# VH-VL binders against Rho GTPase-activating protein gacD (gacD), part 1

No score or structure here was measured in a lab: all are predicted.

Target 1, 185 residues: Rho GTPase-activating protein gacD (gacD), of Dictyostelium discoideum (Social amoeba) (q54f80r185to369)
Amino acid sequence: APFSSATLSFINIFKIITALKKTNAIETEGLFRVNGNAESVRSLWLMLNNVQEAIPVDGNSSAHDLAGLLKLYLRESKFPLVPLELFTSPAVPATIDEARVFVEEKLPTENVRVLSYLIEYLEQVSLKSSINKMNPIGLGVCFAPNILRSVNTNPSNPQFQVHMTNIQSHCNFITLLIENRLKIF
Structure headers, positions and changes below count from the first letter of each chain, unless a header shows other numbers; antibody chains are not in Kabat numbers.
F, E and O stand for the ipSAE by ESMFold2-Fast, ESMFold2 and OpenDDE, each averaged over both directions (binder to target, target to binder). V2 = 0.75 x the mean of E and O + 0.25 x the DockQ between their complexes.
[cut] stands for letters that were removed.
The coordinates of atoms that the task and the answers printed are left out; those that the model quotes come from them. Centres of patches stay.

## First folded at step 2 (VH-VL)

Design m1 (from a3 with heavy chain Y108A Y111I; framework fv_masavibart)
Fold by ESMFold2-Fast, scan of step 2:
Structure m1 (fold): chain C 185 residues (1-185), chain A 122 residues (1-122), chain B 110 residues (1-110)
Amino acid sequence: as target 1 above (185 residues)
Amino acid sequence: QVQLVESGGGVVQPGRSLRLSCAASGFTFSSYAMYWVRQAPGKGLEWVAVISYDGSNKYYADSVKGRFTISRDNSKNTLYLQMNSLRTEDTAVYYCARDTPYWEGLDAFDIWGQGTLVTVSS
Amino acid sequence: QSALTQPASVSGSPGQSITISCTGTSSDVGGYNYVSWYQQHPGKAPKLMIYDVSNRPSGVSNRFSGSKSGNTASLTISGLQSEDEADYYCSSYTSSYTYVFGGGTKLTVL
């Protein structure tokens, strides 16, 4: 399993998305684009890792802080949701058929489960774009760097070069998943 | 089939040097961090050294720091341990081990060789 | 002395369950989710049984499971079989960019 703990990773993403749904975050303008308060996000991160309880949500809870927590969790998890190393052959999927094959044949089963759940929420966010102003392209830009990462943090790793040169193709891939979720998953 | 085969062990006097080799086959050697782990007769496991996939980063146990040097030759699929200033307490079976696949995890000793015995005795 | 504390021995009967603990500090077991467990039969090389606290490699029986709470990791073996009789070692990554092993636990299947 690419996650340090596949069960813990899914539970934490579930908790964060549940909290976002409770705050009616999908109707928040700039959701995932507008940054939350760094100190508040850090406090939520520490609570998430040390307490096996639901994230507390009330009338003062910030949708932007919870959105920041979701991106932080994806970015800082030891194993990326979609490892860049899986794209060595073939190249990053650019069509529905290529994405379906990637999800079915290359991405581990637990990663598919988590990715599917995340993309479903992002699709729901995009369906409220008239209110929140976030379309699939904008969400692709916000999420690609947090979802598609290298497992190896060594600066000599060739994957660092791949990351820098392929940023647009990574954004396009996430956008493709959001726009075509039912045909891919 | 993934396989690691150690060689170079033997009997050596204190203060001398010995070089161990580990021949890797059945996987892309240049994509994995590699380890040396030892076990003294009748005792537990002790980590000795690690080397990154490209050889740029190396870390050692305090007990061998300054005396042992880990290295690799990716063109030959071979891992090395140069052991200098050997002491009687370095007597052990030395295992080479491969890291977990990078898409599954890091920091575990996934595949082990059969080991090679080093005896430091006068 | 080993950096991680394990009981020297543990015993059980066929079909029963046993648990082996591995206690460290916040700079190793408590600080990282990079705990692994190894099985070693006499005269053989160790075999990876669990990595990253609770993950099982391909080919390892689901009777073996791992967990962690605070500074203590645990290996649980259910449905004990005679073949499980072996030495078991835990290992953890440390904040010093090094690795440490536990002292080992001898499992006897009575």
Scores: ipSAE 0.000, ipTM 0.459, lowest interface PAE 15.4, mean pLDDT 84

Design m20 (from a3 with light chain G31D S95D; framework fv_masavibart)
Fold by ESMFold2-Fast, scan of step 2:
Structure m20 (fold): chain C 185 residues (1-185), chain A 122 residues (1-122), chain B 110 residues (1-110)
Amino acid sequence: as target 1 above (185 residues)
Amino acid sequence: QVQLVESGGGVVQPGRSLRLSCAASGFTFSSYAMYWVRQAPGKGLEWVAVISYDGSNKYYADSVKGRFTISRDNSKNTLYLQMNSLRTEDTAVYYCARDTPYWEGLDYFDYWGQGTLVTVSS
Amino acid sequence: QSALTQPASVSGSPGQSITISCTGTSSDVGDYNYVSWYQQHPGKAPKLMIYDVSNRPSGVSNRFSGSKSGNTASLTISGLQSEDEADYYCSSYTDSYTYVFGGGTKLTVL
């Protein structure tokens, strides 16, 4: 069955990233790009919503499964982390100044908190690209479709089609945030 | 271990219909978008259709739009391609292929079956 | 016909490097980082070699690398081996959940 979406929670993002840090995931080649096991990710998703404390990790824990869980959680939240409807034009911010203004003036405070924490981790991943082979461009590709989403998911909606034609700009926006985190947040 | 096994190919006359199946195993079928891709004898690859993980979204190549229907039965781990109004230019090996998990978005052809041959001739 | 342009053939000797180009438009290769490359041996199904421009699946040799500049993606194979002899296809995402393949390139290892 499809996962039921819920409101995006800082605590759940924190739990998932903490588990990734405990597995030393940043030294895993293809982190966020190489697929985890779909059944394991689904099991972790169900556990995440029922466990009050940290996600348990051991020698058998897969960094790829935890990476898949992070992307799944972002994708399945009831409201996207960065709703495409917050952009007044079809294009997303393309410069540091535009991104900073967007974060300061358009994005809700709790979403800024979650996004800032997530981008901080992705920056750390990119700093280990000699080992994990994931640079800011690769991370932008992996995360943009999960972060930048429309609240209207009907493919027949004209706004949905407009957003689909700008996927590269979405990827570039996430890459911009990773490369310039300290200048934007 | 991921496996995709196509079936249903054969020789058929122009204007007739044929239904292809792809049996999936070794992964959670309901978490993946699925593709049909074809290759005419001695020619290159041509994308035919895609279906989302839950079956709610379907997209087709212009060459087959209105004639072919992609569908899936997640309870049976099976992908289908209903091919109507077949033409000689539909003669090809038809491959089913798996996308990345749905939370990665539509992306690339991760795993491929061995294909099933459809020959449309009079 | 395919929308992406590849050379029909390319050849090299064992140990050499070769590059295969894949040229599209801004509406596919240029606007998206969803370029993938597939290897096909005669009578076999295609195998994924590169995805999202430059990433390799687990089990694919690091002799295979991908890149993109503007509307042109490239597959480079270093240290050519006889088993690399095959047809190579690029693919790109387009404007609305559709995909397009290149015409294919036959690699001959002499």
Scores: ipSAE 0.000, ipTM 0.466, lowest interface PAE 12.7, mean pLDDT 83

Design m4 (from a3 with heavy chain P101G G105E; framework fv_masavibart)
Fold by ESMFold2-Fast, scan of step 2:
Structure m4 (fold): chain C 185 residues (1-185), chain A 122 residues (1-122), chain B 110 residues (1-110)
Amino acid sequence: as target 1 above (185 residues)
Amino acid sequence: QVQLVESGGGVVQPGRSLRLSCAASGFTFSSYAMYWVRQAPGKGLEWVAVISYDGSNKYYADSVKGRFTISRDNSKNTLYLQMNSLRTEDTAVYYCARDTGYWEELDYFDYWGQGTLVTVSS
Amino acid sequence: QSALTQPASVSGSPGQSITISCTGTSSDVGGYNYVSWYQQHPGKAPKLMIYDVSNRPSGVSNRFSGSKSGNTASLTISGLQSEDEADYYCSSYTSSYTYVFGGGTKLTVL
């Protein structure tokens, strides 16, 4: 099954980001904003479950397809990279100090490892914004719904509704991580 | 509170055009792919179209390709369906519905509006 | 017209268990684990009951369960109650990066 309920793994994030680096994706305009070809992304998703060492890339590999794969992989994992249930009142970290405390005290160690590696790549993308047109705010919008998810997706559930009405704060949190990676991780 | 409110339905003659709107509130509209789904009186649900969160990708049911255009204005939190060359078989309640996430994988219809009736009659 | 085949109607008595089938092909139901089920009461918008074949959203009774075998997905409702009387629709992802609905099944309770 391509979209299994399997847990997010560092190895798969590593494989996808390695493929993006091999295609020089960071110099692609609209990276993560412009969607790839839906069927190609799905084919890559099917392949990801079966590859051992690396995603095959060549001169015809689409940076947008690989970018779509990264977002899809984050979204389809059984347990989200940052479960919304880990936030308490006050809810979502809005300052560097709050984010550091969250990473140090609330987020599981393996999730921190995956998140820090992902944010490092997104920071690299943002540093090429003069070429790719993607700044930390744009990346926050593209990644927040895929990184910060509730384990409860029922629109009738009050907890789900609260999280959905706070989406802008989720985007701001991802932007904060990108802009201040070295101060948080 | 997530809310989707459709408008623009009405009675129109075959061959004419009609534009539907769906006003979204209670969530970051620009982060979600959106759908139009219709239901003819006394019949089942039929998917019509989908648009990605940024408007760059669109897909249509074969029955409406070339006649209907889905679009969105993220600055106004509004989804549109431009319906051209309307036929009597386009008569239906049209629902606006939200995808659960970003476009890269179509998920399922997690939140629905209450619908707007379009009647195409001569 | 729908691409997925559902029985037009199904009936049961309170407390019984009923199953609604949804049959497609290897390019939709058989090829992917993206079957969802929707409940629709007269005059109301559809409500999501099951997603990804067998997952229930929070707030949906555990009397509702989903499964799939080959090209056929099934929705099972156990401990049938009067409020379960509604139309039920399945939907599946397709190889064309689209979704298709079933024709719908009218459930009557006693």
Scores: ipSAE 0.000, ipTM 0.443, lowest interface PAE 10.8, mean pLDDT 82

Design p9 (from a6 with heavy chain A33W G56Y; framework fv_pritumumab)
Fold by ESMFold2-Fast, scan of step 2:
Structure p9 (fold): chain C 185 residues (1-185), chain A 125 residues (1-125), chain B 107 residues (1-107)
Amino acid sequence: as target 1 above (185 residues)
Amino acid sequence: EVQLLESGGDLVQPGGSLRLSCAASGFTFSSYWMSWVRQAPGKGLEWVSAISGSGYSTNYADSVKGRFTISRDNSQNTLYLQMNSLRVEDTAVYICAKDLSYEYWDSGTYAFDIWGQGTLVTVSS
Amino acid sequence: DIQMTQSPSSLSASVGDRVTITCRASQGISSWLAWFQQKPGKAPKSLIYAASSLQSKVPTQFSGSGSGTDFTLTISSLQPEDFATYYCQQYNSYPWTFGGGTKVEIK
């Protein structure tokens, strides 16, 4: 893979979200649904790995490119933010209480820190849905495949197949986190 | 004005237990992660454990996992470190430090800005 | 875990000298590195955060630079109160890890 994946870190998520805030991305229609420019996103990924300071933002910066960078970073990290292997039957938390227990007892502390900060930003995005047209359901669809991934991607593995068939529950879980952030984190 | 004061250090035999306390004042204690850092006599700094502002999330150095438990009492502005199954190599000055803010614009910007004075733990027979 | 290698472990210098201390991370940590000063029997004092940002009340002879894996602390003109041990620390990801320290001693 051309990106070879960096380890997922709070600092990189913080840098990307800070850049999104500087572009006033939350007022951009279709944020996270509309794709950015592939070459621009690649350039930003390379810059993220080499920038001493925050990601530079100016009048030509694209909110869609920065949004694409955030999803790419979550997707390409070696270890997923929420490993699917942490779920047991029932496969995914479906209630506020179940989600709180999962976050407090199953998810590693650094992953909770990253997830909490990310969900806080997605909540802020959803509060501007009259402008950006992105609600918690839409954000769940955009982020679930990038946040919830298996550490075992071998198609011959039965665990991989089970996880691949539970996409709707994954989307619902992210939506639940966005809608009930203060009750879960 | 911001202050951290440790207590509880003592001489303990190998296999023993000890609880350290850190009293915080001058800042909104519950808004910050708090850490324990230790320093063996004549050696460098080693991070031991961290706890979130609410107390729900904790992290530990591999060397202390399963033996040490970090906790906090936000009503008393106090941080604790429960140390069990102590080993000679745990001998160190234990220092509490104000870690990252839970506030999103401060988090990840800088590390420890306030440190306590430390409390000495000696593990020997 | 991210390993922090600090060099040199000690150095001797005179008042007015330019002192340079280096810190290397075993993997990329962006700019998430802090520098601390510690005097014998005292708690560490924060000098620099985010690789290059001076903490409040820290004298201007201190400066930091670097990104990714290679970082430097510079003391442009060593003062009598600057003889101490200096530590770098990464805060990119838990566990937090410190360099081994550099003792700056009087020549």
Scores: ipSAE 0.000, ipTM 0.448, lowest interface PAE 18.5, mean pLDDT 83

## First folded at step 7 (VH-VL; framework fv_pritumumab)

Design s10 (from r2 with heavy chain G53Y)
Fold by ESMFold2-Fast, scan of step 7:
Structure s10 (fold): chain C 185 residues (1-185), chain A 122 residues (1-122), chain B 107 residues (1-107)
Amino acid sequence: as target 1 above (185 residues)
Amino acid sequence: EVQLLESGGDLVQPGGSLRLSCAASGFTFSDYAMSWVRQAPGKGLEWVSAISYSGDSTNYADSVKGRFTISRDNSQNTLYLQMNSLRVEDTAVYICARDTPYWEGLDYFDYWGQGTLVTVSS
Amino acid sequence: DIQMTQSPSSLSASVGDRVTITCRASQDISDYLAWFQQKPGKAPKSLIYAASSLQSKVPTQFSGSGSGTDFTLTISSLQPEDFATYYCQQYWSYPWTFGGGTKVEIK
């Protein structure tokens, strides 16, 4: 079933993160690294557009399934949260000042709103790394391929190939945002 | 000015039921999560229940789970707490509290109502 | 559940005094700590969130500090209207839990 028709929205990101907060997901070891149950994640995805405004949470709700839903929503949304096409060179921002300029001048305002809320939650997750074992570097690895995507998925496109060779810089960028949220947003 | 006004507190026998209301004004009610907090006479504060801005998600303290139901009517700017199977230990002033707006992702209270007294006694 | 312990349970002070109230969480809550003031017969009033951020319209004699498990509320120069009971609250995870309160009484 194709998820590509779904559009990225602040409301859906808010629904998923609220559900994660209510399950106390931040105290779950390997949060975002350990995979959820594929069938359960798919069921949550199908329900996401039908639930109106909030995901129901009960004692049987899995933090790993909700974490998987967040990554799936970012990955399968028709337009990526941070389109790789916004970068004029292969390198992405590597300093706090470069990241601030990118957020202020290049990223659309709705994408900034979604990204800032997401990064705020990832910072909260990283503050519990003694329990959940997820530090900013680990979160960067888990989230970079879901956040930083090309709108063009054709492998023979030269621009797509260039972006693929910069995977490490993409991970470093997300880590930078998590570690320096207050200085960038 | 933000205002929260509770009503519905009464004297009720053990095993009885009551419904509390909280009328909100001075802000866009549908943007905010809401909570009920209680305070037994001469005691401290205890969180009872919370509801999301849309009403789709609810949370309860273990002491009231299965007996109390929180709900809201965004068209009427009103928060409710349906209390069933009331116990003597539920005797308290019940206070309506506003959580932060849904877009801020913070879960602290910024405004409180005046409270309504519920007394459970035989 | 996260347990919140306040000390002292009560203290006596005079107008102009510096008052310090402490709050300890049973586990690390980062800076997800709020402080509230409650006067007799009245609802609580929010003072501080994020351990140190002053709520709108709260007087500057109030300040908060701390992170992790140990937190402090300071009233730098006690005013007549500051005689009240003060509560801390963690909002790191549900259920939200409050400290037992500290009553600030006239000496």
Scores: ipSAE 0.000, ipTM 0.448, lowest interface PAE 18.8, mean pLDDT 83

Design s11 (from r2 with heavy chain S54Y)
Fold by ESMFold2-Fast, scan of step 7:
Structure s11 (fold): chain C 185 residues (1-185), chain A 122 residues (1-122), chain B 107 residues (1-107)
Amino acid sequence: as target 1 above (185 residues)
Amino acid sequence: EVQLLESGGDLVQPGGSLRLSCAASGFTFSDYAMSWVRQAPGKGLEWVSAISGYGDSTNYADSVKGRFTISRDNSQNTLYLQMNSLRVEDTAVYICARDTPYWEGLDYFDYWGQGTLVTVSS
Amino acid sequence: DIQMTQSPSSLSASVGDRVTITCRASQDISDYLAWFQQKPGKAPKSLIYAASSLQSKVPTQFSGSGSGTDFTLTISSLQPEDFATYYCQQYWSYPWTFGGGTKVEIK
């Protein structure tokens, strides 16, 4: 049975990224690749969906837990940030021009706002790769399954479908956005 | 504390069937994909099958496709492996392993059970 | 399928020794590499994932390094509890594949 989900919102993405910035997560080795504690991540997600308060952060807050929260929030949203159904012919944008046209003409305005803000943070993470060891390719792999989904798929279903269908094009798309943010957004 | 407990291993004749179970406790079972991995006596590890958190997606090693079926019952926190048309080369200790939570985007093993021995012989 | 080649297949060492085990993938797997420890008659225990990230409660004498095709597991000071067989595994692409294992035996 499907677990409860929330509608994707800029405010929640803003809260999570603000918490990541407060913990100086950008200097954490393996950020988004090293897993958080799943029970802590789920607890944070439940808190986020029930209250309007900022995410509390202190000296014991885990950057990996907050990173996991961001990924879980994207995965559990009722409608994916980038619905696969929006690709005109069953082809994922592979060039800067194709991605720019997709963002300008196909993706809804609120989704563009959320995606733009998210990619801006991921770009900042990648610029600190000498410290955190995360490059745009690694970030693409971590985020593609959580961002790009079919609207007709249970959040847990894509895991093995993604692996079985060899989703390199989805990962490449997220990498392209990170590497070329200013030319696309 | 995370615990995985396998059961169901037995001696069976070639062509026979057997169902293995893995009882999970100490975590939210439906958040995790699960796998079966086997090890023949004196040999290395071989991945057999995987199932998504809600059981809607499965994958299999080519050596077992069409013969083995992985399934799960999230209400009972139990993973299953139904093995049909068993062959002598399926003789192994079968171990259940917990994959990563579905939102992490990575699929590696962090916890393992103790395993259950399946022997296929004349 | 991605082939994982592990070397050496076995080695003899004494307590306090530095031990290195290598693993080579037949193609670029980035850092999608895990290491496992298996003691005789026991199930594997996860040590490392993402080539270098220690699993919870794994002792600090264990470390992993590498990316692309070449990976190393290092035990900086071998303890009596560390005599075991070690396996690498790639999780870049299905089917998941394991190295042949390296048995670390007492001298």
Scores: ipSAE 0.397, ipTM 0.729, lowest interface PAE 2.6, mean pLDDT 86

Design s12 (from r2 with heavy chain S57Y)
Fold by ESMFold2-Fast, scan of step 7:
Structure s12 (fold): chain C 185 residues (1-185), chain A 122 residues (1-122), chain B 107 residues (1-107)
Amino acid sequence: as target 1 above (185 residues)
Amino acid sequence: EVQLLESGGDLVQPGGSLRLSCAASGFTFSDYAMSWVRQAPGKGLEWVSAISGSGDYTNYADSVKGRFTISRDNSQNTLYLQMNSLRVEDTAVYICARDTPYWEGLDYFDYWGQGTLVTVSS
Amino acid sequence: DIQMTQSPSSLSASVGDRVTITCRASQDISDYLAWFQQKPGKAPKSLIYAASSLQSKVPTQFSGSGSGTDFTLTISSLQPEDFATYYCQQYWSYPWTFGGGTKVEIK
C-alpha cells in the first residue's frame, strides 16, 4: 500500500523531541498513553511536512499533542523505522545479544541513528515514571505498532492480521531496547 | 460535533439477511478504526467486529465469523455490517463505536451511536 | 479469550455516597482497560480509558485506578445522574471483552 508521508528523517524526529523537551513533557502523566487532540495532531503533522521551521511551543502547547505527533510521524513515514522484512524468520530479537546483532548488522545506519535517539528519549521518560506513570512496558505498547511495520502495508492498518504472539514480541522488542539501551547501541 | 447514526435494523426470520449502516460526521472518518458492538435484551455488551481506517483489515467475534461482513466506504463516511444466516441469538441492539486514531496505539471506544434494533424471530 | 469479571453485579446507594466497582481480568492487560456508563434505553457513554484517564467532559467525581489484572472505578460523591449500569472492557487482545456490568440503583 502507498505511503503519503515524507521520508523518515533525523531532523524531524529531532524537532519533535526538542518540542517535547521544551514543554517539559517528561513530567506529564500518561505521556504517549493519553491521546492528544486528533485534529491538532494532524495539523501539526501537516505543518511539519510543509515547513523547515522549528515547532513553535509556548505555555499553552499540549504535551499530549506533541506526543501524538511523534507517533503519527513514525507511523506515516514513507519507510518504517524498523521494517519487518529485516527480521529473519522465525525470530524478532528477544535478547540483548540478538538486538545488538540486529542493530549492528541488519538495520541501516540512518535508521540506527534515528532509533537510538528515539530510544534515548523513551528511556528518559521511563526514568520519570514516578511522575509520568509510564514504564518501559507501557512505552513498548505505545510505540511498537508505529516503529515496526512492513514496507508495503498501509500505515493506517492496526494489528488485526497479526496474531497476539507477534504483537507481544514487537512490544517486547521495544521494551528491551529501552531497558538495555547502552548494551545495544 | 462527532455523530454516529445507525440504520437498517428490522424484524427478520431465522436464516434471513440484513445490512446495517452507520453514518459518521464531524471527524476525519478514514483516520479511525470502527467497531460494531451488540447488546441483547437484558444482557451486557458484546463486541462483534472491527475494521481498520483503510478498510484493509477486519476482525470478528467467533460467534459471527463466516456469517457477518464488516466494510466501510470512506468516500461516503459510512460503516456497514452485512449480516447473513441470522439466528435467534443475534437479536440485539447493534451499536457502532469509534475506536481511537490509528497512530495512538491499541484502540479503545470514545464515541458510540444510538444503536439500531435487530429482531430475529419466526 | 480474556475473561472480565465485575463485582458487584448490583448495588444500592444514596446521593453523596462513595461508590466502588471492581473489575478483574483473567490475565495481565497492563492499563488497557476502559469504563463505560449506560443509562436505560441509551447507548453507552465512554467514561475512562487507559485505566485512569477521563474522557472529555466526564465529571471529576469519576476516577479509575489499577493495572495488570485488578481495576477499580470510583464515584467519590454520587450524583442523581450517576444512577446507571457501568461496564469495564479490556482492549489488550482480540476479541474485545466486557465485564458483566454493575447496576447502581437508588437506595
Scores: ipSAE 0.454, ipTM 0.752, lowest interface PAE 2.3, mean pLDDT 87

Design s13 (from r2 with heavy chain S57E)
Fold by ESMFold2-Fast, scan of step 7:
Structure s13 (fold): chain C 185 residues (1-185), chain A 122 residues (1-122), chain B 107 residues (1-107)
Amino acid sequence: as target 1 above (185 residues)
Amino acid sequence: EVQLLESGGDLVQPGGSLRLSCAASGFTFSDYAMSWVRQAPGKGLEWVSAISGSGDETNYADSVKGRFTISRDNSQNTLYLQMNSLRVEDTAVYICARDTPYWEGLDYFDYWGQGTLVTVSS
Amino acid sequence: DIQMTQSPSSLSASVGDRVTITCRASQDISDYLAWFQQKPGKAPKSLIYAASSLQSKVPTQFSGSGSGTDFTLTISSLQPEDFATYYCQQYWSYPWTFGGGTKVEIK
């Protein structure tokens, strides 16, 4: 099944972001907001599992499809990049100091590495918002549901309900990371 | 081509239950979040419920929380809405809508079904 | 909940006319706004998303503009098949909310 849970790895995030950089995706209007073609994204997902060196890109490569692949990879990884279970009350860091403490003390080292690299790219995307129309708030909306997930998918679990009721705070957290990357990582 | 076909609408008594189905074809069903939207006779559109592509995440309008349950069977390409404790004000055409792919987290609707009429009357 | 206010509730127009419909959100929704067309007895058809992006196969006489709280749908040259009710919808935050609709009637 193409959407089977994959182990989240730095190398795969690196491959996808490298492909985005090669296509100059950063100058594409609506990057990460405009959907790629779902069947094309699925095809890329299957290729990612079989690609040893790099995702091939050429004049036919769609920035929107590669953007969709990045979000899909984050979404379908067996363990989320930022497990909601790592948050304590209040549920989500809301200040620079809280976010820095979370990254330094709560998030596993490999997850920090992946998150740092991802946020660095999203910051670069936001710096070209005059062209791509994607600001940190818009990117927060696009990425929060893919980054911040519960390891428990049972709808009757209170942690799952917290995610559904606090989606805005999750979006704000990702926006905070993008706007203040150098102060947090 | 994308097709969404609703079924299950019927006349029911207040307090009754009904299960709606939406059969999807022409796309990879599990890639897309799905919603139910309703329209009372002569009125505008009202969003009812949404479910993620995997089925792991659901959301509901306050007016139906605790009474309606959205679910999906990705092996059968079918979306469901289980409606319990029906009220006269639930009378509407219920329409299946395809949202963006579930990994996008943005829920604008690109395709709609034709709807199925639910009438709640004594 | 985010309230969506459409104006006008109805209008009369002739083929070839330029028609403008407005939609106002009760709070900033950036560009998370969609427009739909609905003909009597039929389900809605998606026209525009992200305030200004045309859906696949939508005719070029349709255009959308705006950001934040104020949005417009423009039909540059009304065709016979464009007589319908039009709805805006915000998808910034749950619950998703729709405008009250604008009925475009033949003059």
Scores: ipSAE 0.000, ipTM 0.493, lowest interface PAE 13.0, mean pLDDT 84

